# Designs tried in a protein design chat: VH-VL binders against Large ribosomal subunit protein bL9 (rplI). Part 5

Target 1, 148 residues: Large ribosomal subunit protein bL9 (rplI), of Lachnospira eligens (c4z4q1)
Amino acid sequence: MDVILLEDVKTLGKKGQIVKINDGYARNYVLPKKLGIEATAKNLNDLKLARKREEKEAAEELAAAKELAAKIKECTVTVSMKTGEGGRTFGTVSTKEVAEEAKKQLGLDIDKKKMKLDVPIKALGNYIIQIKLHKDVTAELTVKVVEK
Below, E stands for the ipSAE of ESMFold2; O stands for the ipSAE of OpenDDE; V2 stands for 0.75 times the mean of E and O plus 0.25 times the DockQ between their complexes.

## First folded at step 2 (VH-VL)

Design n8 (framework fv_unasnemab)
Fold by ESMFold2-Fast, scan of step 2:
Structure n8 (fold): chain C 148 residues (1-148), chain A 126 residues (1-126), chain B 107 residues (1-107)
Amino acid sequence: as target 1 above (148 residues)
Amino acid sequence: EVQLVESGGGLVQPGRSLRLSCTASGFTFGDYAMDWVRQAPGKGLEWVAEIRSKAYGGTTYYAESVKGRFTISRDDSKSIVYLQMNSLRTEDTALYYCARLTYYYDTSGYRTFDIWGKGTTVTVSS
Amino acid sequence: DIQMTQSPSSVSASVGDRVTITCRASQGISSYLNWYQQKPGKAPKLLIYAASSLQSGVPSRFSGSGSGTDFTLTISSLQPEDFASYFCQQSYSTPYTFGGGTKVEME
């Protein structure tokens, strides 16, 4: 029986592969445990159409991420820090604060968990925060830290 | 109890702005894509916008009729999805539903609107 | 965009009747079709997904069939609570599109 695997199965193959297995193993194990489905003409066609749609959506997501990254690269978010004698700052600007200011100042909703700093924000100046928008797209947001 | 509750609708003049909110409860909000679907008085259903979960990129999609004017966003910490509506037109008059999109990824990627709110009414009139 | 054409726009029926509603897509959508029921003043309710899969809690008198471009929703024996509007919806690609609806009303 030809079966389309729904999950990686160590001895059979990877998710999405069509594998030929004996009927007893298919009916008694693979199909009941939802590890695969019978590779009927209908199921094969449905898989083909689903893959094509997923590829199109993946391409659109990548394009959207690249467009957003280009926009973010031209933007600057301003955050303030308290300073003491000699211009010394107090505390550190967090990715949470940067996300809040990006939303407030630029209308950008950015997941703080996707932000990575090259250096800690402990002083006044300009910083670049890397934002993971997609597995293949990282944006660079300029953060300008000014005296409060 | 799984539910969606819309708010923010009202009467507004053409060219103005309005922001709709939809508060979710009874499920793990951040795991789902969320959509807005509207229905003009006595008419059928029209899909408006979608926002994917953050795990899937938080990407947004819009109907052509609202592109450039409407913005969908979400706050997972509060379990709220928003629809910011700018430059409103009389043809935007409708009951606006918030809906949860369930994606059946296992084999074929089927998608359904399995949970709907009761809707919030937006009337754009001079 | 994928256009969804639904027919009839309305049908008059009596309790116990078999009611058939059809939906046609302007291009192939495989089995990526949902059916919703909407009662006056209420939000839509999912009845059928993947063209033929019955949503949990929906009575077995409802069934869906079809693939590609032609789809059918059947109510085998109409009950009083089934007088409502019914909408098909393609989930194949964005923008998602709905049929114009079919109103099932009392004869």
Scores: ipSAE 0.000, ipTM 0.526, lowest interface PAE 14.7, mean pLDDT 85

Design s1 (framework fv_solitomab_arm2)
Fold by ESMFold2-Fast, scan of step 2:
Structure s1 (fold): chain C 148 residues (1-148), chain A 122 residues (1-122), chain B 106 residues (1-106)
Amino acid sequence: as target 1 above (148 residues)
Amino acid sequence: DVQLVQSGAEVKKPGASVKVSCKASGYTFTDYYMHWVRQAPGQGLEWIGYINPNSGGTNYADSVKGRFTITTDKSTSTAYMELSSLRSEDTATYYCARDYYDSEGYTPFDYWGQGTTVTVSS
Amino acid sequence: DIVLTQSPATLSLSPGERATLSCRASQSVSYMNWYQQKPGKAPKRWIYDASNRATGVPARFSGSGSGTDYSLTINSLEAEDAATYYCQQYSSYPYTFGGGTKVEIK
């Protein structure tokens, strides 16, 4: 019997694959334990429609992430730091502060935990912060640190 | 070299709960379902449930449903059964037993644990 | 639930004799296993899928049957065959076992 696997099965294949197996194995193990369903015309059509929906949604999410990344690349967020004698700065600019300013200045809700900041921002100047928007899309946000 | 090793004997009072372990070795724990079967003293065998160690999916016999839970710990390749609200009728030796399958077929219970005796007495 | 009825309940025979154990299902089943259990020990899968001997099972054991009628035959009994034998269907959940046939050697 042909069976559509509902989860990975080591000896049979991966979730979503159609495998031909012994009828007894199918009826007494795979089907009752919901590891798979019989590959009827209806079930095959349902799988095809589900795959089309998932593919469309994935493509839309990827496209949206790429468009947002392109928009972020054109933007600059300005953050202020206190300065003292000789232009020396005090404190650090955190990803939390950058996220807050991005929301205030650009209307962007960015998760601070998705921001990659390898070194603390301790001086005035321009910095590029990487933001992971999607497993395949990372945006680059310019952060300009000015005197408070 | 497949081996299933169960925890030691338990004596419980009516209304208590008991938890029995079954440690698997010699194969990939998540590849095969684990079942539990019990046997009252001098009586036959009764299937009481299974777990899919890969997904955590379970199925329980009506005789124990509502009082019975099967769980696994993948890191230690161990399956557990827990039976609550114990009755004298739950006095039995409890066995774990694994399934077997390949592309040509399926057959249950190719290997069994040594058994854990659970006695429910006041 | 599928009920399996084993007969006889007890079978007492001498070494060298043939033993035939019966297992009848309350409805047609496609798959049947047999288990050997000795006192104080866990059952061992003995015959699977009606007629296949498990690894290490002596050739004197054979299983047969289909539908509602299955049997386990021991062609020439040996002392080590004294045990209770259980049939078990796995065509549908819940899996069920027969009441067992106790084979005693005189």
Scores: ipSAE 0.006, ipTM 0.497, lowest interface PAE 11.9, mean pLDDT 87

Design s2 (framework fv_solitomab_arm2)
Fold by ESMFold2-Fast, scan of step 2:
Structure s2 (fold): chain C 148 residues (1-148), chain A 121 residues (1-121), chain B 106 residues (1-106)
Amino acid sequence: as target 1 above (148 residues)
Amino acid sequence: DVQLVQSGAEVKKPGASVKVSCKASGYTFTDYYMHWVRQAPGQGLEWIGYINPNSGGTNYADSVKGRFTITTDKSTSTAYMELSSLRSEDTATYYCAREDYDFWSTYFDYWGQGTTVTVSS
Amino acid sequence: DIVLTQSPATLSLSPGERATLSCRASQSVSYMNWYQQKPGKAPKRWIYDASNRATGVPARFSGSGSGTDYSLTINSLEAEDAATYYCQQYGSSPLTFGGGTKVEIK
C-alpha cells in the first residue's frame, strides 16, 4: 500500500514522503498509530492543497520578518545605567530591561528569549543586540546606554 | 517556565522491565516532541527514541527496538518510557528532552534531571 | 546512520588559553548543535544551528561550520568551562551524538 507519512519513521522515510509498504504493516501499525495515511487520490490532493497553504504562509512569515528586521535596524532604544565615582558603572543591562524599553519607546513587543547579547552591557555606550525573528532572519537593535 | 521532572532511580534484575516518567510543565505538552536519551556510566549520549504527544507517533533506535515503548498521558502532561528484557548494558542515566523545532532550530532545549537505571545480577 | 567524530577526546589547557573542538560528520548535515555537560548533571543547550549561542552562554563561545565539518571555539578558557561538550546532528534519523570532547583545566 502506498502511504503518505505524517512524521519521520525510521526505515520508512521522512514526513511528507509517499512510501510503498506491506498492506498488513500499513493496516496494523502505520495507519492505526497515525504515522501515515493511505495515499488515495483525495488524500494526495488534500496534501497538495495543505502544502500550497503552508508555502504561502511560510513566504508571508519570512517577508513579515524581513520587514520587521529592516524597521528594527533603524531603531535605537535608550537604557539608563547607574554610574558612580570616576564614571564606573554598577550592574548590567539585561535583555528584560531592553525588551521593556523597546516596548515603551518603539512600541515593539520583542520576546527577550529571542535576544542574543554578544557582549555583556556593563558600560555606557552603544551596543547591538541580535533578535532572531525567523530561522532565516536576525534583526539588529541598537541599544544606547546612558547615565542614570 | 518550562520544567521536565523525572521519576526516581531504579534498580532492576536482568530480564525485568523498567518504566520511567517525565512530567512536563510550563508549556502546551502536545505542541513539542519528547525524546529519550541515555548515557551509560562514563560514556557518551545515545538517542533512543521520541514520541509526538499529539499523535502518539513514535520512533525508536535500533539498539532498543522491540524492547522499548514510549507513551504519554495527556491529562497529566507526562511522557513514559518502558524498557523490557533488561540487560547489564542498559545500565545508564535516562533523560527526557524536549525538541524545539520552531524559529530557533531543531534541537533539545530543555532536559529532565535524569533517572539512573541500574541493572545488576 | 550519520556518525559524528569529535576530536580531540580530551583537551587539557590553562585558563586564558583558546580551545577549539572539532566535530566531523560522515555525511553532510544541515543542523548541528552542541551541548555542555558537567559531571552528575543533565546536558545543557549550548550552541544551536551551528553558530547560535543559547541564552546564558558566554560570548567567549562560538560555533562555526557547515556540511560535514563543524567546530566549537572557546576564545579564553575559564575554570567554569571544564565540561564535556557533545555535538549532535538533527536532519537524519536516527538522531546521533558525537563521542564528546572533555575540556579539562590544568
Scores: ipSAE 0.000, ipTM 0.457, lowest interface PAE 20.1, mean pLDDT 83

Design s3 (framework fv_solitomab_arm2)
Fold by ESMFold2-Fast, scan of step 2:
Structure s3 (fold): chain C 148 residues (1-148), chain A 123 residues (1-123), chain B 106 residues (1-106)
Amino acid sequence: as target 1 above (148 residues)
Amino acid sequence: DVQLVQSGAEVKKPGASVKVSCKASGYTFTSYYMHWVRQAPGQGLEWIGYINPSGGSTNYADSVKGRFTITTDKSTSTAYMELSSLRSEDTATYYCARGLRYFDWSTYYFDYWGQGTTVTVSS
Amino acid sequence: DIVLTQSPATLSLSPGERATLSCRASQSVSYMNWYQQKPGKAPKRWIYDASNRATGVPARFSGSGSGTDYSLTINSLEAEDAATYYCQQYSSYPYTFGGGTKVEIK
């Protein structure tokens, strides 16, 4: 019997795969335990529609990530740093601080763990921080560091 | 090859404005800060300001603040300085110099300099 | 502002002699650089980040120091080393230069 697996089964295959198994095994184990469903014309058509929905959702997610990246590229977040005698700056600007200011100033709720900062920001000036929004989309946020 | 090529010498009267250009080539113009440094005849070097071409952020030394503007034209990879209300004390050779690559810690110094533009303020 | 004091103002030595130029900062700096300037020319990067020689700088030049006390040493002077040497800090805004040390070859 051809069966559509509903979850990963180590001896049979991965979720979503169509596998041919012994009729007795299918009827007595796989189907009653809801590990799979019979690959009937109706069930196969339902699987095809589900895969099309997944593809559409993936395309919409990619498009949304690209739109957000375009919006982020036009934005600037201002972060302040303490300066002392002779213009010396104190401390560093972290991705946590950038994320907090992005939320306050732009309404952007960005996961700090998705931000890439290759080097610590120790001086006044403008910086570009990379934000991984999607496996295929990286946004660039301008960070302006000014005196407190 | 990285090059910074500046415009020619200027002679101005007190109270006039001067605009000096610095055309960059051989690198990605928006990746590095561009600084301006001046030197009065027989004197030392004085930093007067910078621009980050990527974001347009500028910072100016107190000695020129209020009279000094730095701008860029990304399409021609050119930085400009403009100094207004010129005084005799502004007579100097003005240099553009490439500075910090802001996302890279390898360049905390002025690595390439323009040839200099002499600005003479006299009546 | 961070003040950089260079000494001596002028150093006159013969070829083959060792020259040591001093640069003292009014407060601790992390990035100290040195530039060579010959008359009528733009400054040229020479030593960066205290001790690194720029490309093309002869091995007889060395930089050292940390915190507030830095030096540039020329182990065995040659005629082509006649120039003014400026130290410069890139640690904090505003960026500043020392007054320069003029090296003259007798």
Scores: ipSAE 0.000, ipTM 0.487, lowest interface PAE 19.3, mean pLDDT 84

Design s4 (framework fv_solitomab_arm2)
Fold by ESMFold2-Fast, scan of step 2:
Structure s4 (fold): chain C 148 residues (1-148), chain A 121 residues (1-121), chain B 106 residues (1-106)
Amino acid sequence: as target 1 above (148 residues)
Amino acid sequence: DVQLVQSGAEVKKPGASVKVSCKASGYTFTDYYMHWVRQAPGQGLEWIGYINPDSGDTNYADSVKGRFTITTDKSTSTAYMELSSLRSEDTATYYCARSEWYYGSDYFDYWGQGTTVTVSS
Amino acid sequence: DIVLTQSPATLSLSPGERATLSCRASQSVSYMNWYQQKPGKAPKRWIYDASNRATGVPARFSGSGSGTDYSLTINSLEAEDAATYYCQQYSSWPYTFGGGTKVEIK
């Protein structure tokens, strides 16, 4: 019987491959373990439609991530820190504070867990925080730290 | 660069057998299916079968089933078709063509130059 | 088997004219491809999945359609477009091709 492999199988082939195997092996091993499905015209069409839907959704997610990254690149979030004589600052600016201010000032809902800060924010100035929006898209948000 | 190069033209008598080769280069031979498509003079294209070079598994069109065999030699990246008990109706140009093994693929992307097989008495 | 009927069998047109080639399936298909074949040469991938141009195919070519009715259009015919164009369905086994439309330049 012809089967479409749903994952790599060492003795048969790779995921997505159509392979011809004996009926017993198909019915007793491949199909019950969900390693493949019968390569009927209906199943081929159904899987192809499912794949095109997944590709469309993936492309839309990537496009949305890129659009959001472009928007974030043009934005600046302002965060205040208390300072003493000579410009001495107190405390640090956390990713939680940046996420809160991004929401308040820009209307951006950013997951703090996806933020990466290479250098702790302990002084006044401009900083860039990397935000992983997608496995292939990292945004850069400017954080401007000013005296309170 | 991907190339599929076929053997030369054949002239055969009815009842004979013919074997045509298709040598692949420029890609990993076992990563793509190899199909055979024929075209009778002045007519359209007819798919007649494929082989998975990695597994050796084949599938043949009903029009040639029982007298058509596709084989490969992985060491030379070559696919072969053999058609036995030749009839006048088998007179055609035979093409090899590759496709991805993935069920999402839907076209033959590279074709051989064709081999003309003439069956006449 | 799914039967594909192409019309017209031959189109004879002058450069700059618009050509429209039809492909009708005997039952609904989800995936239709087109191949270009020039005299004495092997077919070449031209349009896939109804409307996508293969790499290197000029922008003057477009594919459209769904279900049982598909078409290939050449907006402004060039001399190099003289060829036979075949539609092909990939929705079910066995793969089937249309009879072809020959495009000739006067």
Scores: ipSAE 0.006, ipTM 0.500, lowest interface PAE 9.5, mean pLDDT 85

Design s5 (framework fv_solitomab_arm2; at its last look DockQ between E and O 0.01; V2 from the best seeds 0.00; counts 0 for: pae E 11.9 > 2, placed apart)
Fold by ESMFold2-Fast, scan of step 2:
Formats: sequence, C-alpha cells, structure tokens
Structure s5 (fold): chain C 148 residues (1-148), chain A 124 residues (1-124), chain B 106 residues (1-106)
Amino acid sequence: as target 1 above (148 residues)
Amino acid sequence: DVQLVQSGAEVKKPGASVKVSCKASGYTFTSYGMHWVRQAPGQGLEWIGYISAYSGNTNYADSVKGRFTITTDKSTSTAYMELSSLRSEDTATYYCARDVYYYDTSGHREFDYWGQGTTVTVSS
Amino acid sequence: DIVLTQSPATLSLSPGERATLSCRASQSVSYMNWYQQKPGKAPKRWIYDASNRATGVPARFSGSGSGTDYSLTINSLEAEDAATYYCQQRSNWPYTFGGGTKVEIK
C-alpha cells in the first residue's frame, strides 16, 4: 500500500513523503497510529492542494516582507532627547520608543522585539536600526535623534 | 550577470548642468537601491546621494543638496543624476553603485556592484 | 557625520611582506566594509561586515575590528595588491568613506 506519511518515521521516510509499504504494516500500525494516511486518489489530490496552498502562502509572506523592507529603508523616524550644557544628552532611546514613533509618524506597525540595537542610542545623530521581518529578510530603519 | 553601465565623459562650463546615466542589467531593477559616489582627481570617495528604484525616494548629501537630483526610469532600468549650477569643485569621476533594501542570512550590505564611472570636468 | 580616519596614507612594502591598514571611526559603528580601487578603475567590494571576504578575494586578505577600531591585513603582499583601500561605514546616514590607504609595491 502506498501511504502518505504525516510525520517522520525512522524506517520509512520523512513527513510528506509517499512510501510503498506492506499492507499489514500499514493497516495494523501506520494508519491506526496516525503516522500516515492511505495514498488514495482523493488523499493525493488533497495533499497536492495543501502543498500548493502552503507554497503560495510562503511566497506571499516573503514577498510582503520584502515590500515592507523596501518601504522601511526609505523612512526616517524622528525621536527627541533632552540636552544640557555643551550638547550633553540625557537618557537613551529605546526600541519601544522607536516602535511607537514609527507607528505615529509613518503608520508602520513594527514589533519592537524584532528590532536590534547593538549599541544604545545615547547621542544626537542618525542611526540605523535592524528589523527582522522574516527568516530571510532583515530591514534597516533610519532613526534621527534631535534635541528636545 | 549584473552590470551597471554609465554614460560618457562630460565637459561643462561653470553654471551649467550635467546629467549622467547608469543603466542596470542582470537583475530586477526595482529590488535594489542606487547610490552615487564621486571622486575628485587624486582624492578619496565621497557619498553624494541615494535613490530607491522601488519608490523613487531620494536622500542627498548636504554638499550637493539643492543642486542635485536623482531619478529612475523603470522601463529602461536606468538611474540618472543631474547636478546643476556646476562649480569647479564638482570636477570628479561619478560612480553609481548598487545597494540592497534588505539583507538575508549571508549578511551582505556592501555596495556590491559599481558602474565604470563618468568623468565630469567643470572648467572655464 | 561619522568620520573615518585611515592610516597610514601610504604604505610602501616589498612582495611577501605583511601589510596592516587601520580605519578608526569617530564613534562606534556596527557595520564596516572595505573596497579596493586600482588607478582608473571603479572600486570593488573587498571585505564586508568587518571580517568577511567578498567572493574572489584572496585568502591572504583578512579584516578585523569592532566599535571604533578596524583593520585590513594582507599577510603576504603580491604585486596585484597595489591599490588604494577604502573603509566605509553604513551604520548611520550618510554612509561615509575613509580617506584611503595607498598600498605600493617596491
């Protein structure tokens, strides 16, 4: 019997593979334990449609991440810091603050947990913050820090 | 194969304008940004501007702001720079260079491909 | 703007010698690149993210550094290495270049 594996089985193959196995083994072990399903015409067609749906969704997610990254690259978020004598700054700019200002100024809803600051923003100037949008897409957002 | 091919040398008088082209091939033009970098004879590299081929948004260096315009033509995969009110200090070789909008697991964020350069000479 | 100071301005050495080029930033940077430029030619990507060699760059080249201090080392100079090397930061706008170090082979 041809069986579609629903999870990895050490002696048979990987999840999603179609394997030809003994009918007794299939009916007494693989199918009852839900390790696989019979590769009927209906089940094969259902798998084909599910795979196409997953591939389409994955491609759309990647495309959306790339499009968002392109928009982010062109944006600048302005954040203010208090200054004292000689241009001395007080405090730091947090990723939370940057996320709030990005939404307010640009309409961009960015998860602060996906923002990376290797060095704290403690001075005036223009900074680039890295934003992980997807496994394969990291965007760069410009943050302009001005005197409050 | 990625290529950036720039237009030929220009000789202009002070006060004139110059327009230089950078034609891209071998990749999806709108998936990358384009920088312009100039180099005066015997001097170092100076970044002067950027354009997104996706949106057309630009960012210019203070040294050229107000006289400098970067544009793109998506139908011909070409970026242009135009510098007006030319001064002798604008004499330089001008380079276009490609930049990413995002980076993947490889970590590449350098200017990966450069045009051959266009020499602009401003003399009276 | 972040200022990158490269030293020495010129380095004259013989084939087989070790060259070390310095790039110091006026403030901490998180991403530093190096470009090689030969006379009359466009710059070429050489080292990215401080220490990674670009495709086609010989193994004798290595980059290192973090924060404000970066270096490019050529462990055994060859004639084809004669060029000007520029560091570049892209941590902040505007992206800036160092003044360059010219490597000359005697």
Scores: ipSAE 0.266, ipTM 0.692, lowest interface PAE 4.1, mean pLDDT 86
Fold by OpenDDE, look of step 3:
Structure s5 (fold): chain C 148 residues (1-148), chain A 124 residues (1-124), chain B 106 residues (1-106)
Amino acid sequence: as target 1 above (148 residues)
Amino acid sequence: DVQLVQSGAEVKKPGASVKVSCKASGYTFTSYGMHWVRQAPGQGLEWIGYISAYSGNTNYADSVKGRFTITTDKSTSTAYMELSSLRSEDTATYYCARDVYYYDTSGHREFDYWGQGTTVTVSS
Amino acid sequence: DIVLTQSPATLSLSPGERATLSCRASQSVSYMNWYQQKPGKAPKRWIYDASNRATGVPARFSGSGSGTDYSLTINSLEAEDAATYYCQQRSNWPYTFGGGTKVEIK
């Protein structure tokens, strides 16, 4: 029996691969466990369509991430920092704070866990932080730190 | 091929204004930003400003803020820098440089293409 | 502002010698680039993100560093390497350049 693997099976092959196995093994192990399906014309076509759909969705996701990255690059988030005598700054600006201000000021809902600070924010000034929006897309957000 | 072609040399008097152009070709203009860098005679490079060709957002160095204005024309893929209230210390060669922004995780952050430069001389 | 200090200001060496150019930042930076400039010409991208050679840059050039200390090394100098090299950071606004190191070949 020709079987299309639905997942990686060490003894048989990789997901999407068509393998020839004996009917007994197919019916007693592979098919019941949904490790594969019979390679009928219908099943092959369905898988093809599903793959195309997944590819399309992946492409759309990537495109959306790129678009968002482009938008973020054009944005500036302003964060206030407390200063003491002589202009000394107290504390650090956290990614949490940046995320909160991004939401308030820009309407951007960014996961703080996706943010990476290139330079610790301990002083007034302009900083660039990285935001991982996709495995293949990283955005840059400008953070302006001003006196509170 | 990516090209940045700048306008010709300018000679101006103190207090005058000048507008330098940087025409871009060979790429999608609105997908990149443009920086301006100047170099006084015999001196080093000085970053003076940036503009997004997409949004028009700008950032300026403090040394030129309020006097210099950077703009773009999307229809002609051209970046402009207008220098007003010119001073002798503004005498320099001015370069436009394309901002490299990669969406991928490679993290490349540099000026990859430069114009040939425009010399602006401010003299009484 | 982040100040980049390059040293030495001028480096005069003979062909075949090793050149080491230093760039020190007043604070930690993540994106350090190097540009090569020859007299009367526009700068050219040379090293990007500390250690990556731009297209066309010979293998004898290398960049390294992190935090506040960065360097550009030329393993075996050639006559064509005579130029001024500038480091640049774009980790924070405003972007800034070092003062440059002029490499002269004897």
Scores: ipSAE 0.025, ipTM 0.623, lowest interface PAE 5.2, mean pLDDT 89
Fold by ESMFold2, look of step 3:
Structure s5 (fold): chain C 148 residues (1-148), chain A 124 residues (1-124), chain B 106 residues (1-106)
Amino acid sequence: as target 1 above (148 residues)
Amino acid sequence: DVQLVQSGAEVKKPGASVKVSCKASGYTFTSYGMHWVRQAPGQGLEWIGYISAYSGNTNYADSVKGRFTITTDKSTSTAYMELSSLRSEDTATYYCARDVYYYDTSGHREFDYWGQGTTVTVSS
Amino acid sequence: DIVLTQSPATLSLSPGERATLSCRASQSVSYMNWYQQKPGKAPKRWIYDASNRATGVPARFSGSGSGTDYSLTINSLEAEDAATYYCQQRSNWPYTFGGGTKVEIK
């Protein structure tokens, strides 16, 4: 029986290969365990269509991430810090605070776990926070820290 | 005083690897980023990559395929650049340069201190 | 990548003359820096954020520009100004340098 492997199987082959195996082994082990499917014309065509759909969806996700990154690059979120006597700032600005202000000011719903700071935010000024939107796309959000 | 002191010159054969160090002093190492820039003989400056000593985040020039690795050692305040599978075209002076801390001034992003440079020569 | 094109490649002038160095970006940038490099030495910070002189840079140096067009001007050239000047953008990854303008004193 000709079987297309759905995963790597030792002694048979690698995922995606068509292998000829004993009918008993196929019907009693490989097929019931979902290690492969019979290599009929219909099954081969169904697999090809599923792969095309997966590729299309991946391309759409990448394109959407790139568009969002371009939008975020044009944005600035403003965060306030207290200054004391002599102009010294207190504490630090967290990614949680930045995420909250980005949603409030810009309508951006950004997961704070995807945010990375390259420098601690301990003083007034401009900062860039990196946001991982996709495995291949990182956005940069400008954070302007002003006196409260 | 801020000081960046790089390791000494290296002569290497094609296919070898080199690791250049950049020891920082006179400032809080983890509050700044570090960049690497190279300059081939008689040529201009080429940005290689960056590491945040705070977060460990890196970024590399796309034109330099995955032969460069930039790291830091916080306990010794030292940044490293490692280049593998050396080619003749990698012959250059390699510089480390400190990124500035963001505060009080918009867009203050410059390399304010540079190491003295490390010459790497790749020859047969 | 943002390409920075510096012109001229070499500028040979007499002391006291005005030098103008151009840096043109392939797309709009927000942060343009300039570095001075003398032979055998590391580059030095010179102009940051288009128009701000780094500490210790003489007042005869001025920077200007925005968008895609930036320039560095030396109002009265002195012998110590002989060097190569590089522009650099830090607005987009990867950060890039211009090819440099070598300023020579006749």
Scores: ipSAE 0.000, ipTM 0.530, lowest interface PAE 11.9, mean pLDDT 84
ESMFold2 (binder alone), look of step 3: mean pLDDT 88; pTM 0.891

